# VHH binders against Uncharacterized protein AF_1994, part 25

Target 1, 207 residues: Uncharacterized protein AF_1994, of Archaeoglobus fulgidus (o28285)
Amino acid sequence: SVTVGHTTVYYTNVPDAKAEVLAGYLQEEFGFTSDTDILLSMSGNEYEVRIPSSYSSPSEVEESFKVYFALLASRVSEEVFFGSPVKLVLVTHQNDELFAVKNQYSFEKAGRVFVYFKGVDREQAFNLANYLESLVGENYDWDVIFEQSEGVYHVVPFVGINDASELTPEMENSYQSMATELEDVLGGDVVVHLVNFEGYEVAAFEG
Short names: E, the ipSAE of ESMFold2; O, the ipSAE of ESMFold2 at other seeds; V2, 0.75 times the mean of E and O plus 0.25 times the DockQ between their complexes.

## First folded at step 15 (VHH; framework vhh_8pnl_2)

Design R12V (from H14R with T107V; at its last look DockQ between E and O 0.85; V2 from the best seeds 0.67)
Fold by ESMFold2 at other seeds, look of step 15:
Structure R12V (fold): chain B 207 residues (1-207), chain A 120 residues (1-120)
Amino acid sequence: as target 1 above (207 residues)
Amino acid sequence: QGQLVESGGGLVQPGGSLRLSCADAGDPFSSYYMAWYRQAPGKERELVARITSGDSTNYADFVKGRFTISRDNAKSTLYLQMNSLKPEDTAMYYCARVRYPSGRFGVDYWGQGTRVTVSA
């Protein structure tokens, strides 16, 4: 096993170096202050990472955490395992499965802006990340999904409102301006879809 | 990283009031919730109150109507009005930016905190 801070990774069929990178990544991501045992294995070409929690049943796991966990799978795939397939499994302290996800996106970043993309090339994801970073700087983390469907770019930032009734005029103006400018940045038609932290769309802005 | 700066803590008698403030640079893209957390010595940090960019609020059960979270968007400032203070409210109080709120996780960044002491 390998330990970084309070995070210990027990592993099978993976190199020591990858287990150590995973331990450091999860220690930083979760900030564990109590000793936490992570199980890492590989079957075929897929890494499985089992992360213990104090949840006691699947119904206790919040929808917002499931959204976060799904994005984390894509970050772990890219940042720790160089894009390899990853399955993250949330478990009880008795190693009973509560929730599992596989990485669904590739990942690119600029500063603290994290772009999760599928169906677009990495250069465009990089251009999007840089554009968004130019708007907000490195002051906080911002997760954005980026896809193309039916000839339209779909840019999906996560936002801290629950529903459409919470949109402010400032927020509307900022996102409309973004949608308009992104058509030049990306070279095509754009829709910006705001989603709340439970993954539900609360507004959309066409470029 | 933009720093969160809390103020307004201090020593107060049981039954008294304090208003905590947290300066934030503002975020026209509304990419996070704001929250107050607290931590008493030897205890885990716990949520006190959370507010969305649209002013929807959520309070911990122990608040029981005594505290009010609010935001002044023009000043980019978050507030916690604390009334009817009790000795068990003694703690460090932290302003936080929160994404993906969760009963187990859900805090991206903490300020350094402001101390509240409630003693007879």
Scores: ipSAE 0.537, ipTM 0.781, lowest interface PAE 1.6, mean pLDDT 89
Fold by ESMFold2, look of step 15:
Structure R12V (fold): chain B 207 residues (1-207), chain A 120 residues (1-120)
Amino acid sequence: as target 1 above (207 residues)
Amino acid sequence: QGQLVESGGGLVQPGGSLRLSCADAGDPFSSYYMAWYRQAPGKERELVARITSGDSTNYADFVKGRFTISRDNAKSTLYLQMNSLKPEDTAMYYCARVRYPSGRFGVDYWGQGTRVTVSA
């Protein structure tokens, strides 16, 4: 096993170096202050990472945490396992499964703007990340999904409102301006979809 | 994102009031909630109040209408008005930025805190 801070990874069929990177990544991500035992294995081409928690049943797991956990799977896939398939499993301290996700996206970043992308080129994801960082600075935490379908770019930033009734004129102006500018940045038609932390769309802006 | 800086803590008698302030660098794209947490000696940090970018608020049950979270966007300042203070409100109070709220996992980012002491 390998330990970084309070995070210990027990692993099978995985190189020591990967287990150590995972331990460091999860220690930094979760900031565990009590000893936490992570199980890491590889079966076929998929890494499985079991992360213990104090949840006692699946119904206790918040929808917002499930959204976060799904994004984390994509980051772990890229940052720790070089894009390999990853399954994250949230478990009880008795290792009973509560919730599982697999990575759904590729991942790019600029500063702390994180872009999760599918169906677009990595160069375009990098262009998006850099543009957004230029607006907010290198220390602004922001998760954004980026996809393309039928010739339209879909840019999906996560926002701190619950529904459309909370939109302010300032938000509308800022995001409409962003949608318009992104058509130049990405070189095509753009729709910006605002989603809340439970993953529900609360507004959309056409470029 | 700049540091969160809390102020307004101090010593107060039971039944008294305090207003806590938190200076933030602003949230230009409304990408997080703001919150107040507290940590009493020997206890875990716990949510006190949370506010969305659209001013929707949530309070912990123990608040019982005694505290009000609010913000002034022109000043980039978050407030917690605390009334009818009780000795059990004695704690370090923290301003926080919160994404993907979870009861079992921590807050994304918080400041160093301001101490509130309620004693007879």
Scores: ipSAE 0.680, ipTM 0.845, lowest interface PAE 1.0, mean pLDDT 90
ESMFold2 (binder alone), look of step 15: mean pLDDT 78; pTM 0.798

Design SGR (from T3P with G102S S103G; at its last look DockQ between E and O 0.73; V2 from the best seeds 0.00; counts 0 for: pae O 2.1 > 2)
Fold by ESMFold2, look of step 15:
Structure SGR (fold): chain B 207 residues (1-207), chain A 120 residues (1-120)
Amino acid sequence: as target 1 above (207 residues)
Amino acid sequence: QGQLVESGGGLVQPGGSLRLSCADAGSPFSSYYMAWYRQAPGKERELVARITSGDSTNYADFVKGRFTISRDNAKSTLYLQMNSLKPEDTAMYYCARVRYSSGRFGTDYWGQGTRVTVSA
C-alpha cells in the first residue's frame, strides 16, 4: 500500500507510482484529516477506485454529491490515469457499494475553470476554458459541461442559484453576452444552459 | 485579489450580539454559494449558514433562529448577524465560497477568518 497524508491506497495490478499519484490526488481533493483507506484495482483496461464515506445507505447520498462525484470520475481519469477508463465507487466503511459512476467526459482546464466535454474536440474545449478564465480570472472556481448536438454547441455552466426565480438582470445580461461571444470563439451556434448544483437547468441563452 | 476578508469578530458576553462582515467582489456569473463556517479549537470546521445569489438561505441546526445570513450587492458584502451568543459559539469564523456540499471536498474557498469569543 502507499500513503500520502491521511490517504492510504491499497492496490492490485497497478504500478506503485500510479497508486501514489492517486493517493496524493484524493488527499488534496478531499482533505482527509482522519486515516482513510482507498481500494484501487485494474481489470482489463478499467481502473476501479473505492472511496469510503460516512453514508450508511444509498438513499442518504445527496443529488449534488452524485453530480460532483460524476465530474470527479472524469478528472481522475484524465489527471491520474491519462484518460483511461475509471469507475469511482462510493462505499460505506464496511466497503458496501452506495453509488458508482464511470467517467463520462474528457476534461480540460484553465486556471480553476474546469471544462468537461463530449462530442467536441479538445482544442475547442481548451478555447472555451481560456475564454471563461479571461472573464473571471484564474482563481474563480467553475465547472462547465461542453457538448455538441444537432449542429449546436451546448455550454452548461454550474451556478449557485436554486431555480429560475433567483435569476437577476445582471446574470441575464452577463450570460447573454457570453452566449453571443461564444459563437465567435467556437465557430458555430451556441446555447448556454445554466444548471444548479443538483443538475437541473434554471435558464438558457441563445448566442 | 480574489481574497475573502472577514471582520467584526471580538469579545462579547453571553447573550450579546456581533455582526460579521465579509468583503467579496461577487460575480454576475454566480458560480458558487456564499457561506459562513466556524472552527473551535480542537474541533472540525463546520457550516454555520449559506446563501444563494437569490437570497435563499440554509442554517445549521445549532444556530437556526439566533443567526441571520444576508448580503448587500451594492456593498459587495456578506453578513452574519449573531444574536443571543453562547460560550459554545466561541470559534474562528470564516467566510467561504461553496459549491455542491459543505467542506467534504476541495470545492470551497475560505478567507483568513475572524475570531469570536463569548465568555462571562
Scores: ipSAE 0.455, ipTM 0.721, lowest interface PAE 1.9, mean pLDDT 88
Fold by ESMFold2 at other seeds, look of step 15:
Structure SGR (fold): chain B 207 residues (1-207), chain A 120 residues (1-120)
Amino acid sequence: as target 1 above (207 residues)
Amino acid sequence: QGQLVESGGGLVQPGGSLRLSCADAGSPFSSYYMAWYRQAPGKERELVARITSGDSTNYADFVKGRFTISRDNAKSTLYLQMNSLKPEDTAMYYCARVRYSSGRFGTDYWGQGTRVTVSA
């Protein structure tokens, strides 16, 4: 096993160096202050990472955490395993499965703006990340999904409102301006879809 | 454009009031909720109040109507009005940017804190 801070990774059929990178990544990501044991294995071409939690049953896991965990799988795939398939499994302290996800996106970032993308080039995802960072600065946490379908770019930022009734005029104006500017940045038609932390769309703005 | 900056802490007698402020670098994109947490000596940090970008609020049970969280979205400033203060409210008070399952995993970003002391 390997330990970084409070994170210990126990692993099979995985190089020591990858296990150590995973330990450091999860220690930084979760900031564990209590000793935490992570199980890492490889089955076929897929890495499996089992992460213990204080949840006692699947029904205790909030929808917003499931959304977060799914995005984390894509970051772990890209940043620890160089884009390899990853399955993250949330478990009890007794290693009983609560929830599992697989990576669905590629990943780029600028500052603390994280862009999860599919069906677009990495250079476009990088341009999007830099544009968004220019609007909010390096210390704003912002998760954004980015994909293309039927010739339209779909930009999906997560926002801290529960539903459409909470939209403010300032948010509407800012996101409309963003949608318009993004057509020049990305070179095509754009729709910006605001989603809450449970993953439900609360508004959309055409460029 | 960086850290959360708290102010307004200080010494106050029981029954008194304080207003805490938290400056956050302004962005109209509202990519997180805001919250106040506190930590008394020897205790874990605990939620005091949380507010969405649309002003939906939640309070810890111990608040019992004594505190009010609010924000000015145009100024990106968070407030905590604290009334009827008691000695047990003595703690460091932190503002935080909160996303995803706050309080279960370390997804929150914290300020440096401001001290509130309520002495009898």
Scores: ipSAE 0.391, ipTM 0.665, lowest interface PAE 2.1, mean pLDDT 87
ESMFold2 (binder alone), look of step 15: mean pLDDT 79; pTM 0.797

Design T6 (from T3P with S101T; at its last look DockQ between E and O 0.93; V2 from the best seeds 0.64)
Fold by ESMFold2, look of step 15:
Formats: sequence, structure tokens, C-alpha cells
Structure T6 (fold): chain B 207 residues (1-207), chain A 120 residues (1-120)
Amino acid sequence: as target 1 above (207 residues)
Amino acid sequence: QGQLVESGGGLVQPGGSLRLSCADAGSPFSSYYMAWYRQAPGKERELVARITSGDSTNYADFVKGRFTISRDNAKSTLYLQMNSLKPEDTAMYYCARVRYTGSRFGTDYWGQGTRVTVSA
């Protein structure tokens, strides 16, 4: 096994160095203050990472946490396993499965702006991340999904409102300006879709 | 790294009031909601109150109408008005930028905290 801070990774069929990187990554991501045991294995071409929690049943796991966990799978795939397939499994302290996800996106970042992308190239994802960081600064946490379909770039930032009734004129103006500017940054037609932390769209702005 | 700065904690008698403040620059992009959490000695951190960018609020059951979360966007300040304080409210109080409700893993950004002590 390998330990970084309070995170210990027990592993099979995985190199020591990868287990250590995973331990460091999860220690930093979660900031564990109690000793936490992670199980890491590889079967076929897929890494499996089992993360214990104090949840006692699947119904206790909040929908917003499931959204977060799904994004984390993409970050772990990219940052720890160089894009390899990853399955993250949330478990009880008795290692009973509560919820599992697989990575869906590639990942790029600027500061704390995190861009999860599919169907666009990494340079464009990096340009998007840098642009957004220029608006909010390097210490602003922001998860953003970035895709292309039918010749249109879809930029999907997560926002801290529950539904469309909470959209303020300031938010509308700011996101409309962003949508317009992104057409120059990305070199094409853009729609910005605001989603809440349960993953539901609450507004959209065309560039 | 910019940090959340809490103030307004202190020693108060049971039944008293305090107003906690938190400086947060905010953002027109609203990529998080704001919250107050607390941690009593030997306890887990727990949600006290949450507010969205649209001023929707949510309170822990133990609050029972005694506390009010609010924002002043002109001052870029988050508040927690605490009334009818009890000894069990003694804790460190933290302002937090919160995304996703799965805070059991400690994924949220926290300030340094301000101490509230309720004692005779």
C-alpha cells in the first residue's frame, strides 16, 4: 500500500507510482483529516477506484454529489491515468457499493476553472479555460462542460441558482456578453447553457 | 489565493445575539452558492444555512428560525444573524463557497472561521 497524508491506497495489478499519484490526488481533492483507505485495481483496460464514505445506503447519495462524482471520474482518468478508462465506486465503510460512474470527458484547466470536453480539440478547451479564468481570476472554482454538435460550440457552466426564476439581470447581461465574446475566442457559433448542480439547464444564451 | 474572511464572533451570554460577516468578492457568473457551516469540539462540520445567488435560503433543522442568512451585494458581504443563542451553538463558524451537496468529503472552499462561545 502507499500513503499520502491521510489517504492510503491498497492496490493490485497497478504500478506503485500510479497508486502514489492517486493517493496524492485524492488527498488534495478531498482534504481527508481521518485515515481513509482507497482500493485500486485494474481489470482488462479499466482502473477501478473504490472510495469509502459514511453514506449507509444508495438513497442517501444526493443527486448533486452524483454529478460531482461523474466529473471527478473524468479528472482522475486524465490527471492520474493519462486518459485511461476509469470507474469510480462510492462505497460504505464495509466496501458495499453505493454508486458507480465511468469517465465521460477529457479535461483541461486554467487556475481553478475546470473544462470537461468532448468532440473539440484540447487547444480549444485550453483557450476556453484561459478566457474564463481571465474573467473570474485564478482562484474561482468553476466546472464547465464543452462540446460541439452540428457546427455549434456548446459551453455549459455550472451555476449557483436553482432554476430560471433566480436568474438576475446582472447574470443575464454577463452571460450574454460571454456568449458573444466566445464566438471570437472559439472561432464559431456558440451557445452558453447554464446548468444547476443537479445538471438541469436553467438558461441559455446564443452568441 | 483569495480567501473568505469571517468576523463577528465572540463571547455572548445565553439568549444573546451575534451577527457574523464574511467578505466575498462574489461574481456576476455565480458559479457557487454561499453557506455558513459550524464545527463544535469533537463534532463533524455541519451546514447551518445556505443562500443561492437568487436569494433562496435553506436552513438546518436545529436553527429553528433563530438564525438568518443574508447577502449585501453592494458590500460583497454575506451575513449570519444569530439570535436566541444557546450553549450548544458554541462552535467555530465558517463561511463557505459551496458547489454540490456532497460536502461529506470536504470538497467546498472554506474560510478560516470565527469562534462563537455561548456561556454564562
Scores: ipSAE 0.536, ipTM 0.771, lowest interface PAE 1.7, mean pLDDT 89
Fold by ESMFold2 at other seeds, look of step 15:
Structure T6 (fold): chain B 207 residues (1-207), chain A 120 residues (1-120)
Amino acid sequence: as target 1 above (207 residues)
Amino acid sequence: QGQLVESGGGLVQPGGSLRLSCADAGSPFSSYYMAWYRQAPGKERELVARITSGDSTNYADFVKGRFTISRDNAKSTLYLQMNSLKPEDTAMYYCARVRYTGSRFGTDYWGQGTRVTVSA
């Protein structure tokens, strides 16, 4: 096993170095203040990471946490395992499975702006991340999904409103300006889709 | 874009009032909720109140209408008005930027906290 802070990773069939990176990554990500035991293994061609929690049943796991956990799987795949397949499993303290996800996206970042992308070039994801960081600064937490379909770039930032009725004039103006500017930054047609933390779209803006 | 800075804590008698404040620079892109959490010694941090950019609020059941969360965007400040304080309200109070409501794993950014003591 290997320990960083309060995070201990117990592992089988995985190199020591990867287990240590995972321990450090999860300690930083979750900020555990009590000793927490993570199980890491390779099953077939994917890494499996089992993360204990105080949830006692699947129905207790909030939808927004499931959205977060799915994005985390993509970050762990890229930053710890160099893009290898990853399954994250949320478990009880008795190691009973509550929820599981596999990585769905590649990942780029600038500051604390995190871009999860699929079907687009990594250079474009990097350009998007840098542009967004230039707007908000290096310490602004922002998760953004980035895809392309039917010749259109789809930029999907997560936002802190529940539904369309909460959209403010300041948000509308800021996101419309962003959609317009992104067509130059990305070199094509853009739609910006605002999504709440449960994963539901609350507004859209064409460039 | 920095630390959340809480203020306004102190010692009060039961039934008294305090107004907590938290400086938060914010952003027109609104990528998070704001919240107040509290932690008594030896206890888990717990949600007190949460507010969205559109003024939708949620309160913990123990609040029972005694506390009000609000914000002033012109001053970049979040508030918690605390009335009818009880000894059970004694805790460190934290301002937080909150994304994803499953904060049991600490997905949120926290300030340093301000202490509230309600003496018997």
Scores: ipSAE 0.539, ipTM 0.772, lowest interface PAE 1.6, mean pLDDT 89
ESMFold2 (binder alone), look of step 15: mean pLDDT 79; pTM 0.792

Design V6 (from T3P with S101V; at its last look DockQ between E and O 0.89; V2 from the best seeds 0.00; counts 0 for: unsure alone 59.9 < 65)
Fold by ESMFold2, look of step 15:
Structure V6 (fold): chain B 207 residues (1-207), chain A 120 residues (1-120)
Amino acid sequence: as target 1 above (207 residues)
Amino acid sequence: QGQLVESGGGLVQPGGSLRLSCADAGSPFSSYYMAWYRQAPGKERELVARITSGDSTNYADFVKGRFTISRDNAKSTLYLQMNSLKPEDTAMYYCARVRYVGSRFGTDYWGQGTRVTVSA
């Protein structure tokens, strides 16, 4: 096993170095203050990471935590396992499965702007991340999904409103300007889709 | 720079009131909601109140209608109005930028805190 801070990774069929990186990554991500045992294994080409929690049943896991956990799987895949397939499993302290996700996106960042992308190249994802960081600064937390479908770039920022009734004129103007500017930045047609932290779309802006 | 700065704490008598403030430059892109947390000596940090960019609010059960979270976008300021204060409200109070509900692990962005003491 390998320990960083309060995070101990017990591993099977995985190199020591990857287990150590995982321990450090999860310690930093979760900030565990009590000793926490992570189980790491590999079967075929997929890493499985079992993360204990204080949830006691699947129904207690909030929808927004499931959204977060799914994004985390993509970050772990990229930052710990160099893009390898990853399955994250949320478990009880008795190691009973509550919820599981697999990585679905590649990942880039600029400052604290995190871009989860599919169907676009990494240079475009990095350009998007840098553009967004230029708008908000290096210390602004922002998760954004970035895809291409049928010749259109889809940029999907997470926002801190529940639904469209909470949009202000300032938000509308800012996101409309963003959609228009992104057509130059990305070199094509753009739609910006605002989603809430439960993953539901609340507005869209065509560039 | 994302460090949040709280103010307005102090010493009050039971039944008194305080108004806490937190400066947050924010952004027209509204990528997070704001919250107040507190931590009493020897206790775990706990949520007090949460507000979205559209003014939807949540309160911890112990608030019992005594506290009101609000924000003023023109002043870039988050507020916590605390009325009918009790000795058990004595704690450090923190404002925070929060995104995912149920994130019980330390991913939230916190200020330095302001002390509230309810005594005598």
Scores: ipSAE 0.515, ipTM 0.748, lowest interface PAE 1.7, mean pLDDT 88
Fold by ESMFold2 at other seeds, look of step 15:
Structure V6 (fold): chain B 207 residues (1-207), chain A 120 residues (1-120)
Amino acid sequence: as target 1 above (207 residues)
Amino acid sequence: QGQLVESGGGLVQPGGSLRLSCADAGSPFSSYYMAWYRQAPGKERELVARITSGDSTNYADFVKGRFTISRDNAKSTLYLQMNSLKPEDTAMYYCARVRYVGSRFGTDYWGQGTRVTVSA
């Protein structure tokens, strides 16, 4: 096993160095203050990471956390395992499965703007990340999904409002301007979809 | 960049009031909620109140109407108005940026905190 801070990774069929990187990554990400045992294995080309929690049943796991956990799987795949397939499994302290996700996206970042992308090339994802960072600065936390479907770029920023009734004129103007500008940045038709932290769309803006 | 700075803590008598402040520049893109957490000695940090960019609020059960979270975008400031203070409210109070509400893991960004002491 390998320990970084309060995070200990027990591993099989995985190189020692990757287990250590995972331990450090999860310690930094979760900030564990109590000793936490992570199980890491590989079967075929897929890494499985089992992360214990104090949840006692699947219904206790908040929808917002499930959204976060799904995005985290993509970051772990890219930052720890060089893009390899990853399955994250949330478990009880008795190792009973509560929720599992596999990485769905590739990942790029600029500062703390994190772009999770699929169906677009990495250069475009990098351009999107840099553009967004130029608007908000390098220390602004922002998760954004980026996909292409039927010739349209879909840019999906997560936002801190619960529903459309909370949308202010300033937000509307800012996101409409962004949608319009992104058509030049990305070189095609753009729709910006605002989603809340439970993953539900609250507004959309065509470029 | 992005440091949250709390102020307004201090010593008050039971039944008294105190107003905490937190400077946060924010953004018109509104990628997070704001919150106040507290931590008493030997206890875990716990949510006190949360506010969305649209001013929807949520309070912990122990607040029981005594505290009010608000923000002033013109001053880039988050507030916690604390009334009817009790000795059990004694704690470090932290301003936080939160995104994934209901998360039991460290997805939030925290300030250094401001101390509130309510003398019996």
Scores: ipSAE 0.536, ipTM 0.768, lowest interface PAE 1.6, mean pLDDT 89
ESMFold2 (binder alone), look of step 15: mean pLDDT 76; pTM 0.776

## First folded at step 16 (VHH; framework vhh_8pnl_2)

Design KO (from R11T with F29S Y100S F105S; at its last look DockQ between E and O 0.73; V2 from the best seeds 0.00; counts 0 for: pae O 2.2 > 2, unsure alone 62.0 < 65)
Fold by ESMFold2, look of step 16:
Structure KO (fold): chain B 207 residues (1-207), chain A 120 residues (1-120)
Amino acid sequence: as target 1 above (207 residues)
Amino acid sequence: QGQLVESGGGLVQPGGSLRLSCADAGDPSSSYYMAWYRQAPGKERELVARITSGDSTNYADFVKGRFTISRDNAKSTLYLQMNSLKPEDTAMYYCARVRSPSGRSTTDYWGQGTRVTVSA
């Protein structure tokens, strides 16, 4: 096993160095203050990471945590395992499975702007991340999904409102302007989709 | 950028009430939510309640009906009214400003917490 801070990774079929990187990554990500045991294994081409929690049943896991956990799977895949397939499993302290996700995206970042991308070039994902960081600064937490489908770029920032009734004219103007500017930044047609923390679309803006 | 400051914790008997406060609780024109999290001894930090800039609220299943999150924008203060307290509510309570799903893990931007102890 390997320990960083309060995080201990017990592993099989993976290199010691990757287990250590994972331990450090999860210690920083979760800020564990109590000793926490992570199980890491590889079967076939997929890494499995089992992360304990104090939840006692699947119904206790809020939808916004599931969205976060799914994004984390993509970050772990890229940051720890060089883009390899990753399955994150949320478990009880008795190792009973509560919820599992697999990475769905590649990942780039600029400061705390996190871009999860599929079907676009990594350079464009980095350009998007830098553009957004230039708007909000390096310490602004922002998860953004970035895809291309049928010749259109889809930029999907998460926002801290629950539905369209909370959308202000200022937000509409800001995101409309962003959609328009992104067509120049990305070199194509853009739609910006605002989603809440449960992953439901609140609004969309065509560039 | 100022740190959030929690207060109002303390020792209470089972069945009692406490009101937690979080000073400098943000700008309602921003697209983020405020939340209360807690961490009990030997447990991970868990969501208690959240409120959006538009005052839409959500609660964890274990506290729904006993706790109420609210915000007073004139005072820039976030509150957690905790009623019918029981020993399993004993924890350090934190307020947080969360702009995105991954921001729930950004410990550096959270307050230092206020302790709630429920025992006879």
Scores: ipSAE 0.525, ipTM 0.830, lowest interface PAE 1.5, mean pLDDT 87
Fold by ESMFold2 at other seeds, look of step 16:
Structure KO (fold): chain B 207 residues (1-207), chain A 120 residues (1-120)
Amino acid sequence: as target 1 above (207 residues)
Amino acid sequence: QGQLVESGGGLVQPGGSLRLSCADAGDPSSSYYMAWYRQAPGKERELVARITSGDSTNYADFVKGRFTISRDNAKSTLYLQMNSLKPEDTAMYYCARVRSPSGRSTTDYWGQGTRVTVSA
């Protein structure tokens, strides 16, 4: 096993160095203040990471945490395992499965703007990340999904509102301007889709 | 990018009440929610309650109607009214601005927190 801070990774079929990187990554990500045991294994070409929690049943896990956990799987895949398939499993302290996700996206970042992309070149994902960081600064947390389908770029920033009734005219103007400017930045048609932390679309803006 | 300052914690007997306050001393307007988190020794940080800029609220299941999150925009202050306190509510309580799902782990402007102790 390897330990970084309060995070200890027990592992099988995985090199020591990867287990240590994972331990450091999860220690920083979760800020564990008590000793926490992570189980890491590899079967076939997929890494499985079992992360304990104080939840006692699946129904206790809020939907916004599930969304976060799914995004985290893509970050762990890219930043710890060089893009390899990853399954993250949230478990009880008795190692009973509560919730599991697999990485769905590739990942790029600029500062703390995190871009999760599929069907788009990495260079364009980095262009999007840099553009957004230029608007908000390097210490602003922002998760954004980025896809292209049928000739249209779909840019999907997460926002801290629940539905369209919470949009102000200022917010609408800002995101409409963003959608318009992104057409120049990305070189094509753009739709910006605002989603809440549960993953539901609350508004859309065509560039 | 203002700092959040928590206050209102203290020692209380089971069944008692406390009101926590969080001074939001400055931040550019953005699409985010405000939240209260707590962390007991040896436990993970956990969400207690959150409120959006449009006053939509969510509560953790363990709250069970005992706590109320609210805000006073004129004072730029977030509140957590805690009633019917139990020993298991003993923790350090933090307020946070959360702009994105990934921000729940590295919430912007973590304050020092305010201690709540519930003991018989």
Scores: ipSAE 0.507, ipTM 0.816, lowest interface PAE 1.6, mean pLDDT 87
ESMFold2 (binder alone), look of step 16: mean pLDDT 74; pTM 0.748
ESMFold2, look of step 17: ipSAE 0.438; ipTM 0.781
ESMFold2 (binder alone), look of step 17: mean pLDDT 76; pTM 0.775
ESMFold2 at other seeds, look of step 17: ipSAE 0.425; ipTM 0.741

